# Designs tried in a protein design chat: miniprotein binders against Enhancer of translation termination 1 (ETT1). Part 40

Target 1, 377 residues: Enhancer of translation termination 1 (ETT1), of Yarrowia lipolytica (q6c872)
Amino acid sequence: MAKRPLGLNKANKSKKKKLDSAEKAEKAVAKEISPENDESAEPAPALTLDADEEDDMGQLESLYKNWTSSERDSPRILHGVVHECDSLLQKAKGEGLPARFHEIYAASLLDLAEFADKKKPVKKKKVKSDDVAPETSDMFVDAALERVETGLEQYPEDAGLLFVKSRALKQDIDEKMSAVSKEERKETAKKMISQLNKILEVFKLAQKHASTVTPAQLDVVEELIELSGALESVVKQSDISETTLVACEKFYNEILASEKDENTVKKAHRGVGTCKMIVADSLLDLLDDDDEDNDDTVELAKKNLKAAIEHFQKSETDEDGEFMVTLAETMIQYGNLFETESDDQKKWYGEAVKRLRQAQRLGVGKYDEMILELEDD
Key: E = the ipSAE of ESMFold2; O = the ipSAE of OpenDDE; V2 = 0.75 times the mean of E and O plus 0.25 times the DockQ between their complexes.

## First folded at step 18 (miniprotein)

Design e1 (from d6 with M43Y; at its last look DockQ between E and O 0.79; V2 from the best seeds 0.76)
Fold by OpenDDE base, look of step 18:
Structure e1 (fold): chain B 377 residues (1-377), chain A 120 residues (1-120)
Amino acid sequence: as target 1 above (377 residues)
Amino acid sequence: SKERIRELMKKLMKLLERIEQLAEKIEELAKEGDPETVRELHYAIHELEWALILLAFALLRLKRHGSPEAIEELEQLIERLEDLIQKLEELLEKGDPETIRELEQEILELMREILELREK
């Protein structure tokens, strides 16, 4: 009897098979993940049971808030959230649960997938029937998708569920791309492009029903841009980024128009800047080296890089050395589009060098050679 | 012809200058204007910028592999972009948010047609 993964409560809809064996499997998995020996495991923050036992949802919200407010370094709190979700699901007999329950449960399964082993590309070895396949990240993502769909069947316009669905669909692409063979990678990437469009549709629907944008929603949009670029690099078809970029930049601009939180505004500026940078790169990649008529395309790329730099400068912080490198690289690229030894080129190289030296002081990298090249030009 | 593509790129660059001038005027209006009108104007300008970028990408691809028929279709889409820019220029001084949102839908339709041209 295959031990079902914790939180994969697929039990209720299928056949009448014996109840008795499930209870013993749950107790066994909870015991083995007890790291016995290392004394320095800070005691899991005491579940402040101060939520009245009567509000089962209030307790779940409190547990989930404890997770979201933590350093998120250990799945221990997440296992507690998933266990509470399973308890509530059993008490409710799977009926009458609010949208927020399905959201928390699905989100927690997605967060658990990050701690799970990635599915390796299994060559067609006959898996012997008796090896309990280890819980892999794809299994948690599949469970999260099933949970979100169950919630959306009842609450089709719930923004929280729609956002979690968008995240789950993104993570499902990452899982599929990680599990695919080299031979099938290009064909799988082409199929995943059509899924990116669905994620954007789900995300737009979520946004339409949302009253506020969260930082976690911005992170999903950033990850969609990165994933789009990664899929394009595999497919070698530049056509895909534009629909994703248009939708993402529109979303960031809507945030910039409505949002007042400084951190959200900074993230949105980074997002717009990234979109502008990708547009510039894509224009430059479309240059033909033998074509004398590249000037207008270069000027269009320059305008996008300038806009990228302006957005990045609005989001710059003195402590983010990694972002300083990104901004320096963008400034170098912009400088490269000016005449050699021009005052404009020297200016932008000089601004890049300042940021590279600052990033190096923050310990982000070593740029001494690149700084020398940019100062000798 | 390569020459027709070059002329279309120059036309796009002139349209970009018009979009940039509109963006500057919208930033000036943002100081004293109706916040809803200013917001919709910002959306419309960003959609025009994207429509222009999509046309530039389409044009650059047609430079490599374009049929004469696809170049003619792209010329018509560039003329539609010019008309939409002109409509937004007219709305800048007297446009209400609803009329601006109608223009945004026309821009979004243009963007769809540009994207469909690339699938051909």
Scores: ipSAE 0.712, ipTM 0.910, lowest interface PAE 0.7, mean pLDDT 81
Fold by ESMFold2, look of step 18:
Structure e1 (fold): chain B 377 residues (1-377), chain A 120 residues (1-120)
Amino acid sequence: as target 1 above (377 residues)
Amino acid sequence: SKERIRELMKKLMKLLERIEQLAEKIEELAKEGDPETVRELHYAIHELEWALILLAFALLRLKRHGSPEAIEELEQLIERLEDLIQKLEELLEKGDPETIRELEQEILELMREILELREK
């Protein structure tokens, strides 16, 4: 029913906001407590290679696979990958290198940006990109873009290079937004919004030429959705980017229709569910409290929330407690739109409690207070 | 003005019921239908749902800020959505993938027009 005055709704939204902040703080503390020390007294662990030592690209693929299959909590393997890329580049005297080489090199530089300082040090000397190694996150992103463009000059339709380009362009927006002054932030956000279509075009071209899409490639799509909303919020124009949501959900549905890899399919389901959630939230934010008849708008929001839950349930695993909380929050929001103490409301609160308990058993957080509130209904 | 927008929202919800009925029929066709045809039908349904959602957003924003001229233009776009829904209903059992893709392009054009109206 419309305009249900539930204190649980407002408290649950506040708890969701606090929960997201607490999770981010926990990850930051864990990262600070246990940094990797690459100057240890013991010799560095030997990297395992699946290829013959005479096959340079096979060696590079093996090194990169060691990185992508690792916990990715230290840049040690990445430094090895980049060193091998530099060696191969030095040996390639005008002969050219395959598209896969450029893809690995650029992707590794982007991954290294995550370990670099976000600060912009004292003004950098004008230097050719090949003369000075990248030292800050923005420099790694710039280097990755240069490598991708070099590869695309020779292989303009290579899907792997185009996927990396889309990722690099998205990260470049993040770097530009983090470096700009508070006074210039709004104008810079307006410029970055206009560049989102370019990134989407690159992504669509990559998908057109791809034989498959990996879960890692889908990270960029999720990040584009989040980035579009954040940029629109800075400009104070809207809470959502309809253009970005339409394009991203269409892409996820194309993945669902064609892909067989279970992890990719599950991630696409999470993507569609997220788009449906954003639509529902935006519809509810547009409610006019002075209007006597909001029933149709609430019903449309309910249909989008139900669709989101259905997609999220198809992507649910016993091991992902963070996602259990996301799904539980969606179920609570849906339950809040039913009549107080109705069987439907109790059903969906019960489904949410089940997932909050599972997430708590997995160590994600403490939900005892929220569970008590939901069970009192 | 607000009464007209309520009437148009009610019309959108009736169109949504037709889209939902199409989706149910497509699920039945998916059991034995041609996979490419079923995929294109799913894409068309998703696009019709989005066009409806975009129209709903546009109507709700006009309730707050709207001009009578913009409401009349949105009504014309809603009628066009209804025509596209009817076209998909006609293609459900007899359409080929290329004809369905042509309908998909018409729906995308409708969405572009809705988004452009918001900016004006």
Scores: ipSAE 0.800, ipTM 0.938, lowest interface PAE 0.6, mean pLDDT 80
ESMFold2 (binder alone), look of step 18: mean pLDDT 85; pTM 0.875

Design e2 (from d6 with M43F; at its last fold request DockQ between E and O 0.63; V2 from the best seeds 0.74)
Fold by ESMFold2, fold request of step 20:
Structure e2 (fold): chain B 377 residues (1-377), chain A 120 residues (1-120)
Amino acid sequence: as target 1 above (377 residues)
Amino acid sequence: SKERIRELMKKLMKLLERIEQLAEKIEELAKEGDPETVRELHFAIHELEWALILLAFALLRLKRHGSPEAIEELEQLIERLEDLIQKLEELLEKGDPETIRELEQEILELMREILELREK
């Protein structure tokens, strides 16, 4: 057994993440986030809007769609979205606007936070009204939270607002954890564990009221799983990682029971598969090297890896080479738990090789050496 | 100690076989059964599987650091899981969605108790 490499996709993503982070940091340093039409002479995008004012929400939806369908590497379109939101807010004095308005406004503020500078821990300026212009990442998140709460006062069961709230609260945890000194890290993490539990309830409520769930709305579920692990690494006696995993798998299973959109269903299958993999990894990490009998624990891990593979197979496409590598890694992990040279090990290594070859044909990584090691030649 | 924990892990694996047999029967019911009832049966199965997984985590952690008192508490929770599996077996063909939802609530409470034992 001892010779089979693991972590092929993790290594690829680690390098890709470094490149993306460097590009993001460069863009963030070169950009200032400010309202359009301030006293500075900034060239703004000239978005063409109809003279027909009867469909102001339609114009806002179109601007937001331009943003969500773009590469999202510049806040230029977002500034247009926020300016249109400010215009509509002034026209209505902040009352009588539909839930979708508040949803777009809050989501856009959260997206703007990714382009804003971060500040060290300091007493933050309290957000008094929507007229206050946020300047730092945490201030944009605070403004988004205030906007979503304003919307929920009028539409307390609106699924779109509740989905944005879950995203905003998660991003708020990221801001608070990044802003604390090392001395306060553990105490802050304990508070954020309580907030994460609240996010799980908010997402559950959003899902209850939703007629459908989009793939983008599921992004926060994966982020919550990752965040729970990070918080547990700081507060080691906490059960938050397991609590989060149970809740998030349930979110995915509710999707699988009711949703019709193929992309949402595939994402939910990938989510369940990921949860099953995490269970298997956790079981194997808890093995006691001094214990001479781990057969039942290994068998439970094998059952979870098999379930993960089954879910991943339901979510395969011919176009996603990175996911092919994820599935291949899972198949290799599963194969590693069989006896060396067994028929089952050969079968699952063979299935992994198929996916690695497909990924290479799509330009995702180079696995020739790994394929030779997995094949019994 | 370690021997007792191995025995309890074996019991969990037997309970898992029962859960898997239930899941197979539910898949057969899905061919002809009431969609709402089948949906609730699937959720109950998922929750039983999670309760079993959480108990397995707790057992493995006790092997390293467990007190005799914590092992006794865990044994009682495993017996509770077995009782809940038996209840679902009884509901399989004659259960209504409301009764199955009540069982789901009991399973959720079991999971909360298991997680609270983790924090001790």
Scores: ipSAE 0.836, ipTM 0.939, lowest interface PAE 0.6, mean pLDDT 82
Fold by OpenDDE base, look of step 18:
Structure e2 (fold): chain B 377 residues (1-377), chain A 120 residues (1-120)
Amino acid sequence: as target 1 above (377 residues)
Amino acid sequence: SKERIRELMKKLMKLLERIEQLAEKIEELAKEGDPETVRELHFAIHELEWALILLAFALLRLKRHGSPEAIEELEQLIERLEDLIQKLEELLEKGDPETIRELEQEILELMREILELREK
């Protein structure tokens, strides 16, 4: 009986032939991850078995909630969730499972991918047939995509499945970009930009069917913006994924119009601010140094940076030193667009210096040289 | 010509000032207005701002590599943006949420056409 990698249910249909030898290796992997001896391993939170044995889905929800509420530092709970998903899938014979089952299973596979080794660019070395290729992060992402598609075949309008699909498609881009050779990187990045639009379509469909937006869904949108910028930097096309930014900013504005949770509102303000900053940067990147007619473009960049600062200030917290640095950098950039030694420039440099000094006090970095430059101007 | 592009950029900046004045009026309406109407007006403003930004990017790209025909197409798109701003100015006092959503669809269509111009 070939040992199924946990969660990789489909791989077993094709390799029907080499059945016998695989039975010994699963008992070994399950045994070696039993750290017997280190006394200081905090006992895994006791599975409160208080879910009635009859509610197999309630047990799965409880296990998944334990994962989502944890520090998420160890894949141990995730292996428990995936094991329960495999158990339910076997009991149900793969039929009659709710949308939420497919969602939890796919999400848990995506979370497992973060703990897995990244696929290295395979130099054309003849992989000998007998080495069980280690489970790589791409294999978990592929399994998550297959799982979410299986759910969407039954529940095509399920918001949870559509959100997980959007996350899985994002993570699939990260995997493809990590596994690509340097020579193929630019061509792969161009193909991945077209996939961003597809992720946004899936995300918009998810949002249309969602009753509420979660913080984790906002994190996916932030990561899409970051990924867009990263792909563009590889392509070296001055073409902003304007479609991505427009869609993300629209999404954040819809949250700001509907949501009352302070943390969600702060995240949405950060998101809008980031979009405005990217617009400003890209306008400035389109300046021609030899062109005397840059004033209107600079003014348009100034307006976007001002809006970015206003959104960032609404999301500022006294404990987030990293964000204080981002806000300070944006204030410096805005200050740089004013006349040298102007009252406006001095004001914005002064506001940046306050935040840099706060970030330093929080231990985020050292900005003493930058502070001196901004105070001497 | 570089001169035609400069004139179009100045036109966009004037349209931006009109959008900003609309945004301020919507913030005033938000105190006493119908929440659904105010929400749709806010979306329409953000879509107009994006349409303007997309036109600015298209214009800056055309400054580097533009054909005369592409500049003429961009001029028509800027005129359409002006017409959409004028429609929203008229809707600010008497617009219902459905009529504002129809305008949002027209803005979204303009944004698509601007993006298609970039692919040419």
Scores: ipSAE 0.739, ipTM 0.918, lowest interface PAE 0.6, mean pLDDT 81
ESMFold2, look of step 18: ipSAE 0.815; ipTM 0.940
ESMFold2 (binder alone), look of step 18: mean pLDDT 85; pTM 0.869
ESMFold2, fold request of step 20: ipSAE 0.835, 0.793; ipTM 0.939, 0.938
ESMFold2 (binder alone), fold request of step 20: mean pLDDT 85, 85, 85; pTM 0.876, 0.874, 0.877
OpenDDE base, fold request of step 20: ipSAE 0.714, 0.713, 0.714; ipTM 0.914, 0.913, 0.913

Design e3 (from d6 with M9W; at its last look DockQ between E and O 0.72; V2 from the best seeds 0.74)
Fold by ESMFold2, look of step 18:
Formats: sequence, C-alpha cells, structure tokens
Structure e3 (fold): chain B 377 residues (1-377), chain A 120 residues (1-120)
Amino acid sequence: as target 1 above (377 residues)
Amino acid sequence: SKERIRELWKKLMKLLERIEQLAEKIEELAKEGDPETVRELHMAIHELEWALILLAFALLRLKRHGSPEAIEELEQLIERLEDLIQKLEELLEKGDPETIRELEQEILELMREILELREK
C-alpha cells in the first residue's frame, strides 16, 4: 500500500567494545573522605588513615559516577571500579557491606560483559565471583547474578539490587540464546519466553521499594519488549509477544499515572508509543492481499499509529536525533496508509521531513534522498 | 466461516468506537474529577483497548486456520468484552476506585482467556 519507498537508517543498537587488557595501567590515587564532617547516617570516624565503611563507599561511589557519567566506550573505568570492589570485599573479612556496594559491584560486572568475548557453544559451569575471574560475556553475567543474590540475602527488598537483578536476568537470556546450537534454538527460546514475565515482576518489585524510577532503569522494560519479539520469531515465526506487550504497556501507563519526574514520564511515553507502533506493524504484517476485511485491519493499524505518534510527540526533545528518526519513520508509515497525494498523506510526510532535517542537523544520518521522495513524486 | 468472521470484525470495530467515546468522556472528567477515580478509569480503558487488540489478532489468525469451535469461542469472548465495556460506561459517573479495580481484574481475566485461545 505504500507508494513512496520506506527506508530509514534506524541504528539504535549499542556497539560492542573490546575488553582492553593491553592498555597502559595507571594506578588510580585512592580518594580519602573524612567522615568527621559528614552529617548523614555515619559510623564513628577513624582518627587515622583507617577508612570506615562510609569513607570506602564514598570512594567507590565516586569511581562509579565517573563510569556512569562517561561515554562508556572502554572498560578502563569499570576495571577500576571492580578492583576497588575486590579490595573492599577482602578488607571487610566477614563484615557486612551495604546494599549499595553489592549493587555497584554487580552492575559493573554486568556492564563489563558488553566488552567481553562471547562464549562458544559449550556447556559452562556456574562460577562464583570470588572463585574464578570472569573471562567471557556469559561468565560476567553469571558473576553479576551471584553478586546480586549475595546482596539480596542481606537486603531482600533493596530496590537497587532488584533493578540490577532484572537487568542481569534479561542479559542471561541473551547469553543462553547466543550459546546454544542451531538444533537447540527453538526449545531454548521456548524456555526463555516463559521467564520473561518473571523478569518484569522483579522490576515491579524494585519499583515498589524505590522512591522513583529513573529513565535509565526503564531501559530494561524496553529491552524485554525487544527480546520477546526476537524469541517469538525463533519459536512461532512471529515478531510480537502479546503477553509481554500487554504487561509492559500496563507498566508504562502506571508510570504515566503516578510518576512526577519529567524525564521518566517522557521515557514512559516513548514506551507506550513503541508498543502501539509494534501492534500496528503486526496488524499490517497479517494483511491478506485478497481479503475484503483489510479495510478494518488497516483502520485499526491507523488508530494505533496515530496513538503512537501522539505519545512520541509528548516525549520529543530538541537533543535526541535518533528518536527524531524513529518518530519520522512512524509518521511515514502512518502517511503511507492514506490515499496517494491526499492532504493527510502530504501533511504526515511533511511532519516526517521536518524531523529528518532536524536529525541531520544534529549529525544523525543522511536523508536527502528520502526527503526528496517524501516532498514530491 | 468467512462471512461470520466479517460480522465479528464489524462488531469489534463498533466496540472500538464505544471505547473511544469512553476515553473522550474520561478526558473531560479528568478536568474536575477525583484523581484516584480518574487514574483507575484510565487504567480500565487501556485494558479494554488491549482486550480489543488481542481479539483482533485472534480474528486475523483464525481467518487462516480457524476451526468452527475456535470461532464460536471467540464470539463469546467478544460478547464478554461488550459486557465489560457496558460496565465501565455505567461506572463513569458514580463508580468508586475499588469497584473500577474489580472491573480491571475482570478485563485482565478476559485477556488471559483470549491469549489461551491463540494456542488452539
């Protein structure tokens, strides 16, 4: 039904970065923070260079903030964070560490998995983080899961640990799917699909114990949607998991009804819009060229695309060129469903062109040929 | 049969129009209504929309391979959706949050039943 070609560069995939062990190692100078002037809940400070729990955690938090605030294009800062975590763990010698320590440790191990090599299709053994250093992506994920469970034994309702657990469980599915042979893919995917709602339940439990949900924490919900489609395409030759979409959109709508942070609200709007767009795409994929009832299916798809656009527009910023491309693609798909050269089609192609030009100004993609096709012919 | 599926599509699209009318009324109520009640009404309408979408997918899949038994079960589920829409219409003016949450649970059960049908 599309008269004009649809084809946009929609690269939102995170690139894999090498785990760099050949770089020159520079020792990080230990940061010392005096707890004597700290007005928070602190233990009695040491009068000498012996650091207490709050001083050590201050240093760890600063190192981790350096990572989270960085471009995250190399594992150098993460190696420093993990090294500090290892040091604190050995220094504690049976003394309990706070929930935040376990959270940072597990999150850092999980982030390191992105830089590690993938496991070859062989059966691995589960490894505790203090027994063997992780070397492959799946080993880092296993180590992160072990660390988060260790923290949860002491702090079973800690929101930070539960958020990391949801991330780690999702990544564990990716690792298991990467490790299996071609012959085992369908059966393994079936098992992984059954675990998806459990992961969302862990995330919801984390939210119950949190004061707010950050935009970064919501990334796992988006990743669950994407993963569910990938798994369903292996099992049923479908790219949609209705069960996962229903649960995730419901969660986004709960956030829209209750959350006050504008950036989290915008992220939730993007989540709802994505769900609506996926529904529309799936409806259109099920069209039968010879079927009289295509008009009703197209009408339902149009309503979902319009709703997606409305949610996406509530989440627009002048700074996110990749999202401008996503919105433009949705507008083009919506425009394609109108009569050729109609006022409505021209309107929505025009709105898409506006976003594509904005994205180009931000350095995101090259759309000159697409813009020419949308503006005429 | 194919003619029966066309009739179900027409009914489903009429139910969609009723859901859209409910959504408009809820938006007007949101300007002056009790925040908790408005929140639950929004959640209920989202769930009705999803139930309708799931039924639409079931209809599309049954066109290709549907058994007469599955089509009859789908008709009953569409009738159940109509009943739930009517219940929400009745609750707009005088419903309290707890009664609306009870309706939400009924809608969630309907969605579970629709998803089970796709396995047949």
Scores: ipSAE 0.777, ipTM 0.921, lowest interface PAE 0.8, mean pLDDT 80
Fold by OpenDDE base, look of step 18:
Structure e3 (fold): chain B 377 residues (1-377), chain A 120 residues (1-120)
Amino acid sequence: as target 1 above (377 residues)
Amino acid sequence: SKERIRELWKKLMKLLERIEQLAEKIEELAKEGDPETVRELHMAIHELEWALILLAFALLRLKRHGSPEAIEELEQLIERLEDLIQKLEELLEKGDPETIRELEQEILELMREILELREK
């Protein structure tokens, strides 16, 4: 019985012939990672599957909750979740599974993609037919997309499935951008910008059917903003994906208006601040060195940077040194828009220096040269 | 003309000051106002801010490559933004959440038209 790659159930219909040899290799790898000797490995908490959860879905939820509540440093628990999904899929003969099953399975495949090797840009070398191509991250993302689409065919308005679809479509862009050649990168990025709008449509549809927003959903929106900026930098079009930023900022503002969880509110403030910063940067990128009317554009950029700083300050924590650097950079950029040696410039450089020194004390980077430059002005 | 673009920019900056003053008044209302009304007012303000930002980007593009016809279309969109700000100023004291949501739809329609202007 050819061991199917975990989660990749559909691909196996066509390649029936050669899989007899692979069964030996997996048994070998599972044996050698017997860590014999190191006493200090705290035993992975024994999955006390309470044997009495007669509900196959309850067991799957418990396994998935154990994964989501873990440090997520090892795919071991995640392989257990995917194995349970495959077992349930076989038992159900692929029929009568709830929306939540398809959600957990697709989400777990996306999480497995993070542990998988990225697909290298295939130079047109004739791959000889016989090498079982290693499972690459793109294969897990493709499997997740197929899984979530299978769920949405049955449950088209399921918020969980729609959120997982949005995540999967984002991750599919990352995979495509990683696998593309340098020559095709700009053209691929242009196509991917058009897909960002579709991800946002899926996300808005998910939100419309959701009762609550999760931190993981906020992370997807943050990643969409970052991906938008990254794609724009590749395209070198002065056209902000303003549709993406507008939609993301609106989403964060809706959270700020409704949510009371301190961490969710802090994340939403970071998100709004990031949108305001991107607007400011894009206004500054539109300055023409010889234009006497730049002052009005600079003033609009200043207003957006000020708003960004105010949102970032509401989300600041004494332990997040990386975010302190982001806030310091934004303060420096805002300071740069004031007159040289002005009291306002000195104030904002002084606030940036405080954060850079704090980040450096937390072990985040070295900013001694930048601090000296900002103090000598 | 460069002069016409400069006048439009000055108009946008004045509209931004009006939006900022509305935002401050909404923050004051948030202390004692109906939470649903205050929520919709906050959403409407953020949508007005975005409509203004979109107009600013459109104006910067038209400064580089704009036809006279596109500048005239942008002038009309700025006048519509002014009318929407004025409607929200009127709703601040007496607006119900449903009427504010109707205004939000008008702002979203304006934003679409601004985005369509940039494709021209």
Scores: ipSAE 0.713, ipTM 0.910, lowest interface PAE 0.7, mean pLDDT 80
ESMFold2 (binder alone), look of step 18: mean pLDDT 85; pTM 0.878

